# Designs tried in a protein design chat: miniprotein binders against Probable HTH-type transcriptional regulator ArcR (arcR). Part 5

Target 1, 263 residues: Probable HTH-type transcriptional regulator ArcR (arcR), of Halobacterium salinarum (b0r9x6)
Amino acid sequence: MDPEAANNGEPRRITSVLNAVEIIDAIKEHRGITLQELTTELDLTKATIHTYMATLRQVGIVEQDGDGTYQLGDWFVPVSNYARNSTDLYRLGREEIDKLATQTRHTAHLVTESDGRQIVLYESMGEESVTTEYHLRMRETPRKLHTSAAGKSILAFLPEGRRETLISEIEFGTESSTPIGSPDALREQLATVRDQGYAINDEEEIHGIRSIGAPIRGRTEDVAGAVSVTAPKTRLQNAEFAGEVPALVMEAANIIEVRLETA

## First folded at step 22 (miniprotein)

Design aa4 (from l2 with R51E)
Fold by ESMFold2, fold request of step 24:
Structure aa4 (fold): chain B 263 residues (1-263), chain A 88 residues (1-88)
Amino acid sequence: as target 1 above (263 residues)
Amino acid sequence: SDPETLEEIRELFNEATELMQEAHELYQKGDLESVRRLIREMLRLIWRMRELVRRLIEDSGNPELVYQASDLIREMAQIARELTRLVR
């Protein structure tokens, strides 16, 4: 009955911590939120939410504007920098991503995986790059791996057991931004990625947007992340999309992979 | 072993340079579809070269050899860029 208890050898869970995380997520999702909106978003009473907010404000995790709107506090800025800067992938890869963005003139990403979701560690803008709502969502929101070229690159090179587990957790046919309709269709795409060394997303996630990704493999059987280049179709035409961009993405992924393995 | 892997790397890079020369000849003839085919083949060679680089890591992990082989991947990517500009 106690959600903080575990019978199968897993550590006990603390409901108040989970609630605090849910509140933080809601603030981020709404880009600021009122107490009233929180009561409709969460299955908690107004009094309970007020108590959480008082505590989160005391430690600096949330702030309240003069009109009563809650925002995430600046506390997260140095914490997120520390978390990102602590990864070998970011430290050893960021300069190659800058180079890739310069060479392709488009947006380049360094991506890692956490709990089956892609996390953008670094983004670099080339001179033809266009900032869109998509770019903001890429950086702020962990997404499942099958939805992007970078994510498919990671998924294709995960150990088979883990890959199959993550595939089993996907509800196919429910995401409007990807046409992948079945586990077998995804497995076929991932086999192609393994055979050719890069993944393609050609308007599969967002109309008019195309991308190329390649894996950065880790020590032994792990995958560390992926490199990708993304651009509007009108700026990344078929010759570059089928030629130089896959080549440059694979080259960048190789350099980062080598640095990780020999560091 | 490193010597065996280095020999495979040398042979694969020779294939890449021969592919580049063939692509330029086909370009001079105006056969752009064949040039596009050779670009796709170059991408396959780049992936094969990445696998040989990983084999060097497994053989000895000698950073000097691994980075030298990675320089060849950079060269092959530049070839792909050059050929892409021909069919742009």
Scores: ipSAE 0.854, ipTM 0.962, lowest interface PAE 0.4, mean pLDDT 87
Fold by OpenDDE base, last read:
Structure aa4 (fold): chain B 263 residues (1-263), chain A 88 residues (1-88)
Amino acid sequence: as target 1 above (263 residues)
Amino acid sequence: SDPETLEEIRELFNEATELMQEAHELYQKGDLESVRRLIREMLRLIWRMRELVRRLIEDSGNPELVYQASDLIREMAQIARELTRLVR
């Protein structure tokens, strides 16, 4: 009997690994969590959760503060660095992101796509960069592609079938929804991105923040990632936003694309 | 073919160079709005050049040709930067 023979047609998964991920997510979402809070959030007994926490703590995935709050441990740091360093996109792109941040004086990002979400692989800060809660959230939480200039630049150049699938999964017209009022309005923006070769957010995601993103295409009709520059509107003037920055973002994206294709 | 794509790249870069000259002339006349228009046109030329670079990759993938074309994108981006500084 094939050990992968799913009970009930779903692929066999290790529940203990899924539960460990749920614990990690709960800690991250709550910015720390107590054993009691975990017991209320997870469909697990307190004794089971305690055993998970003891196990995760033993390996350094979880730490416990003096007040009994569980936090994520330093285990993630070298593991995440390894995972990032193992990607061609990061290895070939990071220096161009540093150059882009220096040239623009703003925050530059290297972004990849995973399951219709953006992941920031690398951030470089220019001289005029301001660390905002936005930048922290981008690093900590994978966001849907339509929310950012980097993500829109990816979404615009994804295969049409995948793009339409991802658009169909967007809830429009909710308070948490994008300023993009409809699927058709998003399609129009993405058509403009394909025509221009870059995406723009002008206070679309966050008031007072501007960003420009360009795709890094793969050999297949797929997208490897994106390059973006993000700045407060007060720091990124209209002339730079409409000229220098889009040009330099497209240049950086092209260099990375060429390196990926010629490597 | 690579030769055809390279000719299109040369033509496009010549257009970018002419655009830069026109923008400087318009700047000297004090027509900053026309300079801003030409910056937007330069961005369009940069994108078209990226598409031609992609075509080179897809056709032969000759690294030397691809890097040479990418250097032209760098030069075009520097033109866009220079022109942006004129209207700043």
Scores: ipSAE 0.811, ipTM 0.948, lowest interface PAE 0.5, mean pLDDT 90
Fold by OpenDDE base, fold request of step 24:
Structure aa4 (fold): chain B 263 residues (1-263), chain A 88 residues (1-88)
Amino acid sequence: as target 1 above (263 residues)
Amino acid sequence: SDPETLEEIRELFNEATELMQEAHELYQKGDLESVRRLIREMLRLIWRMRELVRRLIEDSGNPELVYQASDLIREMAQIARELTRLVR
């Protein structure tokens, strides 16, 4: 079978852009990377990688520390802020997230979906909020929807065909598998989320962490995003977790939904 | 239709106010478990009210009606907050 014949159906892509993204991902994954490490990880010559790094440094996408380690540059900060600020969800939701964080005294999030993954658009910290390594990782890495209360709230209200597609892409029963043991167990949880209007994680994702999420529905049976509150179990008591917080999360999600539909 | 949905909203909000009164009576009797049950019921009522708000959006999309119904969700959430403080 001629290996050239299989390539005729794939859409043309610019390899240099793909390679630049792969370099960015490698820097992020390794939390900094040397030229030698990049050469071992990427199927590119050292000279080619050096030229990419020189180009990326010129535009401020990559920086190089005094020891020769490459890091991501501040170029991403204003660009990502612009991308976020260009969304109606962020513009209309931000104030309600600040209000929710104040009312609950915990960490509140505004989340959107992209390619079956959650992206944190905004975070607000209440008086009792604790910054954990987990919160940093959530901002840095898009996670699959089934992993968080916010993500489960989105996944529950997605169109059935898209929901089932995303469920089929989850690896169950592996060492890296979700605490949700099966596709059917996930479907049952998502049915409960549809019935009650919010999702709960009680130490499901991380020991000692609780989260509540509610969907922000869109015009076309799609989901625009979610609102969530996250707190340590030691700070979010059972009464608040089962009452006040779900109520305020659903209220905030409703206000944002109404603003999106009436804007 | 909007008139039918508005009637359902009114009925649902009346149920929420009755639930609040019942919860206060049960609290005065020292029945905190029944108060916790009624808080869970209030959360169900809040969700049903969100579905009625969605129906208003999908039907006429009248902004004034949608905002009025959303203000009722705010009031219901404050009831849930007040009742939560009773059982804390």
Scores: ipSAE 0.823, ipTM 0.950, lowest interface PAE 0.5, mean pLDDT 90
Fold by ESMFold2, last read:
Structure aa4 (fold): chain B 263 residues (1-263), chain A 88 residues (1-88)
Amino acid sequence: as target 1 above (263 residues)
Amino acid sequence: SDPETLEEIRELFNEATELMQEAHELYQKGDLESVRRLIREMLRLIWRMRELVRRLIEDSGNPELVYQASDLIREMAQIARELTRLVR
């Protein structure tokens, strides 16, 4: 989309705002970034980037470490809490996720979809939960839907037109996070998900990690999000993985879906 | 309509309780593979029940009926938990 478009039904976009967002994204992706590194990432002069950084620092969006590295400021903490806490899905679902984590003793997630990517709205840790640095970082970065059980359950229940559009945007065979090799392989998995009501990720994303997800459908033909449970294979054995955990995940998804539909 | 959907819900829940009884009988005979098959069938019944709950919402959206039906899904999930313990 053209950010300066006019007279075509699209509102005009402000380039300086887009540039500020790109800088914020770069800081997050690099887990801290120097001014010099920003000049290689962005099509902006060093002087221009320096002016952005000065402004972002003044308002508290960016902070600078003693070694010259820029980090995101604490400004984002209360803002992100407000944005999440204000969503109906979070408000109506968080307690059910706590119950699910307690019942399964594993990590449970409440997930939503935005622009074809999954966003973790809430995570609850059960007594036997284990978390790695990789899992923590997954919560920070929206991932494509096909890479997880929660994401596949969302993708499976999106309207067909939107589902096919998102599938067409996936570059298969180059994704390091999933063994799914083709659009048809994905479609087959999604058809199974629609038939049985839950999705499985059995060591597809990370060796030794398995998860189960189920959809939370929205008020119309759309999907609001998903519920999932994730655990190491050594702690979530085949009997539970094929029996009680799918049942509990579907139950949690149902009550959240009902609360959304009747609120 | 709500009465028709409620009848389907009752019949499906009866099917779930019959499945539970059958699974216990097979367990006593030592036929664990058949118990695992019935667990998979229970998961199918839970999904079918979710579809009936959604139909109640579409029919009238009566919260009392919808939550009563959702309580049956909770009970079915507990059945799945107990059957899962048989084949651990």
Scores: ipSAE 0.851, ipTM 0.961, lowest interface PAE 0.4, mean pLDDT 87
Fold by ESMFold2, fold request of step 24:
Structure aa4 (fold): chain B 263 residues (1-263), chain A 88 residues (1-88)
Amino acid sequence: as target 1 above (263 residues)
Amino acid sequence: SDPETLEEIRELFNEATELMQEAHELYQKGDLESVRRLIREMLRLIWRMRELVRRLIEDSGNPELVYQASDLIREMAQIARELTRLVR
């Protein structure tokens, strides 16, 4: 079915908008892209792509470096600030995330879910936080929920139908040192999360990295987001990982949840 | 109802303070394995307290009661932090 073709009860989709989004995604994924690379990445002619790039440059969504490489423009900066600042979760949660980072001395995150993927709304760095270029790039891409403690906290508390649908879309593999190997293994973890109120990620996505997360539940039978703390295993050892960090993460998640429900 | 939920909150917090005292006694005896077990139990109590806070929201939604109960969760988290330092 053609995106521009009418569906019963569904609006027609505009192909040029979808193509523009695809171009934006390609620029982000490649961290800058040439016209030649766009031609091989997208199912569009070179002439068509050139016309899109001219239009996107005119409005400031795309800019071109001196060597001809295309980058995303500064247009996105104020737009992303507006989108984030428009959420009650960010406004009511950011201070608690700062406190959590200070208390644990590690990196704390405020996370929400959109279309089955986790989005970092706020990050606060504790005194012992360690950041790598790889970690920065991961924050730029919405990730599936099963890959982090924050994401598993959200997934565990979604309505069962939605949770099972998202689990069915996961391709389980061997891309980390301790991957979740099957849908049933994930379901078992999520049941534990529901029972104990927090999730762990112990090197499941990245070797040497561990995290703790807890849900921030929504107004009715929904999840607004999650709180998490992440650190290298060498910096967040077993006593804290099994004791104070889960306690502090659950406390932070509680006060944010309360603020959302009483605002 | 709020009175029933508040009584459960009081009982749960009393359990948390009793756990703290027991953990200190076991620490004085050098039984760190039992202290770790009590820390895990404290985490369970914090989660149960969060469920009681949510019940207060569902019942009346009285912000004063909800924030008072949330302050108890903060105290329980600080207890967990103190106990964690014992087994570091």
Scores: ipSAE 0.847, ipTM 0.960, lowest interface PAE 0.4, mean pLDDT 87

Design aa4 (from l2 with R51E)
Fold by OpenDDE base, look of step 22:
Structure aa4 (fold): chain B 263 residues (1-263), chain A 88 residues (1-88)
Amino acid sequence: as target 1 above (263 residues)
Amino acid sequence: SDPETLEEIRELFNEATELMQEAHELYQKGDLESVRRLIREMLRLIWRMRELVRRLIEDSGNPELVYQASDLIREMAQIARELTRLVR
């Protein structure tokens, strides 16, 4: 008997840690939350939640506004910076993202994959960049890979078994579904990405927004991440979208890939 | 082998330079659609060059050869930028 197996065959976990994470997620999702709302969402007693909140406030993970709304504290800022700075991808990629943003004059991203979702490690803004609510949300919320050019570029080059697993988890034909509309249409797009070495998103995710992404390949069959450029359609002309930007995205991805493999 | 891969890299870069010349000739003739076609072809050549760089990494991992091949990708990307400006 593995001494760490709970009675139900699941690995033993510390419930208090899980509950603390759920509280953090709830605050983030709701963009602030009250004690009463937390009580309704977490199926915990008000007294228990109050004790969690007192503990989380003590360490600066949570703060409480004057109206009683709980927010995430500044504790996350140095911790998240440390977590990001500890990745080779960020350390070796950041400069190329700044260069790419300068060269294209648009917003450039360094993206990694975690559990089938994209995480933005770094953003650089060119002279023509526009900060949108989309860019804020993208930095705050891990999104499914099929939703962006960066994500599609990763998904295209993941091992086939993992790629097919992730495709099978997509709810097509729902409000959360991709405009691609079917698993087979997605597979065809991903095959095109493997053939050409970059992915496009031409207003697929957001009206008036275009992006180009290229994979950063890891060792063997692994994908370390992706590079992307994102711009409003009005600022990213068809010629640049079909030529210069894909070329520069692939160049940047290659430089980062080489640095990762030669470090 | 590294020598075979290096020969493929040289051939591919020569093809890219020929494509650049052809694109300028087509531009002078006012055939912008053919120039756009050649830009798409240049992007394919860049991808093929990345695959060859990857092969160099996987075979011997000679850093000098990998960096030299990567410099060619930079040059090819600059060609793609130049050609893109012709069709703007």
Scores: ipSAE 0.822, ipTM 0.950, lowest interface PAE 0.5, mean pLDDT 90
Fold by ESMFold2, last read:
Parts: structure tokens; sequence; C-alpha cells
Structure aa4 (fold): chain B 263 residues (1-263), chain A 88 residues (1-88)
């Protein structure tokens, strides 16, 4: 195909930029990648890919290990900090997430949505926090909204048309760790979230992990993000999970929502 | 309007304080399942209060009133924490 082709109403696309982004994505997804692996992943010759790698190394976007494996360079660290720090949600919400982590003693997150995926803007760890595979995935990989309490909070309060579009893009029953079996089951959960004001993930994504999330809405009919608290079930037992944690999560979400809407 | 919404906020917060008193009485009788039910009701009151706060924003956007109402949500969350300790 020719992604640089233009027609009426659509700007032209620059193939070399798209290829560079695809290479960056491949490095992240494979947690490092060799030139041979890139040749398998991309519809480009080995020589052409080598030229991309040389350019990306020159500017510091990519680094190469002593064994020939390509990694992402540290160039991305300050860029990601700038992007996060520039959002109203981060600036107005960060301190409330710190308070929430302190109050619950667990890990709290500030989450936004981009292109149907959840992005963790900020994480604060309480005294009883434990880093889990769930926490790592929330921080490093944009996941679809249905996979977490924060994501379900966002999905529940998106405009109906957009919510249904995103639901239609979910492949139910194909991921071993995703217990939601059908679009209708998800819709029922989302209706409950809208009625009660918070979402639950009780071992739905990862056995032994539970979380509570609540939406941060905006003045439009859209949603700005969500607040969540996550912990192992052994650290967040039924009384707190069904009582104080939902209350504190909704309180934090309210304050952030108010700041966004009155700023 | 702000006066109508403020009245609903006061009434809802009164419901929350009455719920707290009822939960305390049930706890003294050893009826923990009813206390758990009242905790769930408190969560629904918190959500309803958030909706009233949002109505204040949409009606006038008066920051002083909005933050005062948000302080009530903080108090309701503290009630939920206290009641949660009773059924731990």
Amino acid sequence: as target 1 above (263 residues)
Amino acid sequence: SDPETLEEIRELFNEATELMQEAHELYQKGDLESVRRLIREMLRLIWRMRELVRRLIEDSGNPELVYQASDLIREMAQIARELTRLVR
C-alpha cells in the first residue's frame, strides 16, 4: 500500500515517519529487538531497516546493546515527562492521587484516555503498596478500557456512540486473563458503573488483584479520565473493598473533576 | 438553580448523618450485615452528592459553593471509613 498517497480531504502521510514509529513500537513490544526480527515484522528490506536504525541511533531515539539488540534510548524520558506534565489532568490531579495513596495505603493511579486506550498519567504508592504485573502493565502499555476499573469508569461515561464503537473493537473470549465473556456482559457492568459511580475489578484481569475506579468527567459529554486504587486481595480485603476504598476513590475523583471544570 | 441545588445538598447530607447514626445503633446490637448494607447506601449517597456538585457547576459554576459541597463529600467519605472499621 501507499500511505503517502493523498486524496480529497485527507492530508498526505509520510511513509518514513510511519515506519520509524512502527520500529519504535516493535522495540517496545519485544522489549528489545534485533535487525533480523525487525525484517520479519516490517515490510522493508534489511538494508532499508538498517538505514532507519542508523538514523534513529544518530539522534538518540534508539540504542544498540553489545549483543546487537536495539533498545529505546533515554531520549524518551524527558519527552514523556513533558507530555504528562503539560496536561491539565496531571497538574490538577497529582496531589489528590498522593493523598489517596496515603489514605488507602495502596497504589493509586491517575488515568486518562487516548484513542480508546488507558494511559497512566501518575502513580503514587502507599505504605502497603506492592508492585505487581498489573501495575507494570498499567504504567507501560496503553490497554483497552474494559480491562481495568479505571478503564471501565472511563468507558461507562463516554458518549454512547463512542462507547459502542470501542466495545465493537473488543475481541471477547480470546484473552485468557480477561473474564468478561460478551459485549452484553460488559454493557451490564458499565450500566452498573453509571448507576453507582464507581467501577470494580475483582480479580477479573489478574487473579489475586482487585481495584476500584471512579470517573473524572468534564463539561462536555466526554470524560477526562479516572482515579483508581489497586492492591492484592490479601492487602485489600472485603470490608475496605466494599466500603472505604470506593468512598475515597469517588472523593478524589470529585475534587479533580471540580478543579478541571472550574479552572 | 443554586438555591434549589443547595437545598438538595443539605437534605442529602442530613440523610448521610442519619445513616451514620443508624449504623452506629445497629453495630451496638451486633447487626453487622445491616451495617454493611448502610455502608453501600453511603456510597450511593456519595455518588448522588457528586451529581449535585456537578449541577452546581453547570448552573452557575460558583467555585465557593462547589468547593463547599465538595467538602461535604470528603466528610461523607470519612463516615464511610469509620463505618468500614466497624465491619472489618
Scores: ipSAE 0.850, ipTM 0.962, lowest interface PAE 0.4, mean pLDDT 87
Fold by ESMFold2, last read:
Structure aa4 (fold): chain B 263 residues (1-263), chain A 88 residues (1-88)
Amino acid sequence: as target 1 above (263 residues)
Amino acid sequence: SDPETLEEIRELFNEATELMQEAHELYQKGDLESVRRLIREMLRLIWRMRELVRRLIEDSGNPELVYQASDLIREMAQIARELTRLVR
């Protein structure tokens, strides 16, 4: 279907904007990309892509290295800061995430959902925090919701129809980094999350990493996001993992939820 | 309604306080497995209290009542923290 064509009450889409976004996505996903690689990856001619690159470079959205590789430009840094800082969830939640990191001594996250993927809005490091590849990946890469405690907290409290749609889009038992092997196994975990009010990820995504998450719900059946604490198992041992950390994560999620509802 | 929800909040917080006392008694007897069980129960009470806070929001949305109930959740989380220190 032609994205610029009108359809039943929805506005027309502008193809050139969609193409520009697709190119930006390709640059990020490949951690830099050449013109040749773009023509291989996208259904656009070399001439068309060259025109997009010239325009995006002029604005500063992309840069080109001396070897011809395209990278994303610094234009995105202030834009992303503004977008994040403008959300109620970030403004009302960031101080509670700092408190949580201090209280648990580990890394705390404020997470939102967009199009079935988790986005880290804020990260705070406690005194026992260590940087891991997991933390770097969380900041840069939207991941599907089932792969983390924060994501499972969001997924568990989404409206049933949306939750089932997202579950149907997960590729179980293939190249996934999660041990969850089937939709029914995931549904059972999510039912437990709904019953107890928090989710766990105990070395499910990465060996030696564990996390606790809890939902921040919206005014009706919406979910605004989640709070989580993450640490290496060597730093977050069983007593804290089964006791104080779930309690503190749920308390932080409650305060943020209340602030959203009463502000 | 707010009166019904407030009564449930009072009963739940009393339960949390009694749980704290019971956990200390079991700790003095050296029964750490039972203390861990009571910690899990405290987590369930915290979740139930969050649900009651949501009901206060839906019933009247009275900010004073909502924040007072949230203060109880903070107290319950501190209880869980204290009990966790017993079973390290």
Scores: ipSAE 0.850, ipTM 0.963, lowest interface PAE 0.4, mean pLDDT 88
Fold by OpenDDE base, fold request of step 24:
Structure aa4 (fold): chain B 263 residues (1-263), chain A 88 residues (1-88)
Amino acid sequence: as target 1 above (263 residues)
Amino acid sequence: SDPETLEEIRELFNEATELMQEAHELYQKGDLESVRRLIREMLRLIWRMRELVRRLIEDSGNPELVYQASDLIREMAQIARELTRLVR
């Protein structure tokens, strides 16, 4: 416990837990990390980092490859499965996502929001689904809500104050920036999403990929999550993209919403 | 009130069924552009129906009424699917 954590009005936190999370994030970001790289990235002594790594290895959170590279261990798998399986959204939504994937023949997702980012709770693959690096990355990395149709559908229906806060945190005009050129352009898209009840990405996030998302509304003005369908543009024709798929996505989102509210 | 919302649901579903009939007539005439327009209208009706389902949840939350209204959304989505296949 660093005694000099100046009480800058922030609630007291356990520094060792924060450091452990930073180590986990660093391993994930670098797709493996050495002790030397960790020492460069973290404001911790090599001896301290070594003690963290020894502790994290003991519990299986971290593993070490034969070359000395640290990786994330299988400890996360059952823990994350438990965390997911404990959510009403996952439990009540999973079967509807499987149905949606079957009906559309494309990839369907169940998404939730955490701290202005989307988390994929479940993915189901239809017969025409293609596993892309995109789908893998969506499961591994929480993305900002404005980047996906699912996320836009959540963002559109969040309380205005929270929506505006999240929009204000978006860096527009960077190389990694959304094709959405401005905050006002995003607001206009979100207004359209509120009017029509679904969001569209047509090659906006990734070239050659289309997505449709609809919100799962919670109690009051909250959003529990979203349903989405994602497909290559070559497989999702304009007629389906403008008709069948939005209809089925809204249906699926409604069924899950009803189940959440009646459970 | 639930009775008022249920009446709006009935009216909206009737509009969806009329739209389906109109779309089939237009398809038979070879007017695929008008069918595509009606599919977009069906999507608007589905969203409006979903808002009415939300209103039922917020009002009484009667599960039977909510599920009945949700079944209508399913039927409307199947209409949209059928019409989409006509314009493929």
Scores: ipSAE 0.815, ipTM 0.949, lowest interface PAE 0.5, mean pLDDT 90
Fold by OpenDDE base, last read:
Structure aa4 (fold): chain B 263 residues (1-263), chain A 88 residues (1-88)
Amino acid sequence: as target 1 above (263 residues)
Amino acid sequence: SDPETLEEIRELFNEATELMQEAHELYQKGDLESVRRLIREMLRLIWRMRELVRRLIEDSGNPELVYQASDLIREMAQIARELTRLVR
């Protein structure tokens, strides 16, 4: 098949770039991958995969461990830092996230949305912060918006049509499903978020973890991102969770919003 | 209009100040549950203030007015912190 043939009405894309992304995703998902595993997972010949891996290795996108396992290379680090630093949200928000982490003594996040998923742009740790495997995974893997307080705060304030589209794509009633249980229950929670101006996650995503998120509204009806605070329930008392932390999260989100609109 | 929005902002901030005073009086009486109620009300006022700040942005976008209103949100958040400390 001519690799240049536009398949069935889809816009012409460079298949080799798509395949390179698929390889990157496979390495990330498997936390390292062998050539044999790649050959099993990808609809590509072993020789083709080998050529991809050689090319990606040449440019430092992929590295190969001494055992032959492919890993992602340090190429991503400066590139991702550049990509992040080029965003107004990160540039204008970072300091306010550090302030929020200091004020709350907990972990604060700056989150953006991309294609219905949350991306953690920045994390700041307060004095009482605990690094969990969850926080590491959140930075590595874009999650659906409904899973976190930050994401729920974005989803609540997205245009209705986009919100409903994203809700329709949620699988409910599976082990991977949201504890919310139904699309209507999610809509009710999102209505509450719109009414109060912040989202709460109280052990919904992870047992013993609490989060509060507030939206950073963009121009027009768009949402630029969110601010959140996350803490173990044992460290975030009910009084702080119901008072100080929501207030400070909303303050931080407002400051960033104002900076974005006045820049 | 900006003048109308600014008046609403002033009224809302006055309400927040009155709420703070009421909460302190209730605290002195040992009514911590009422203080907790007023903290929740303060959070609602903070959100309403953010909506008014957004209205300022959408109306004229006057940076000075927007920043002044945002400073009030900061003050309101500090009130919420103070009141939270009373009920810890």
Scores: ipSAE 0.819, ipTM 0.949, lowest interface PAE 0.5, mean pLDDT 90

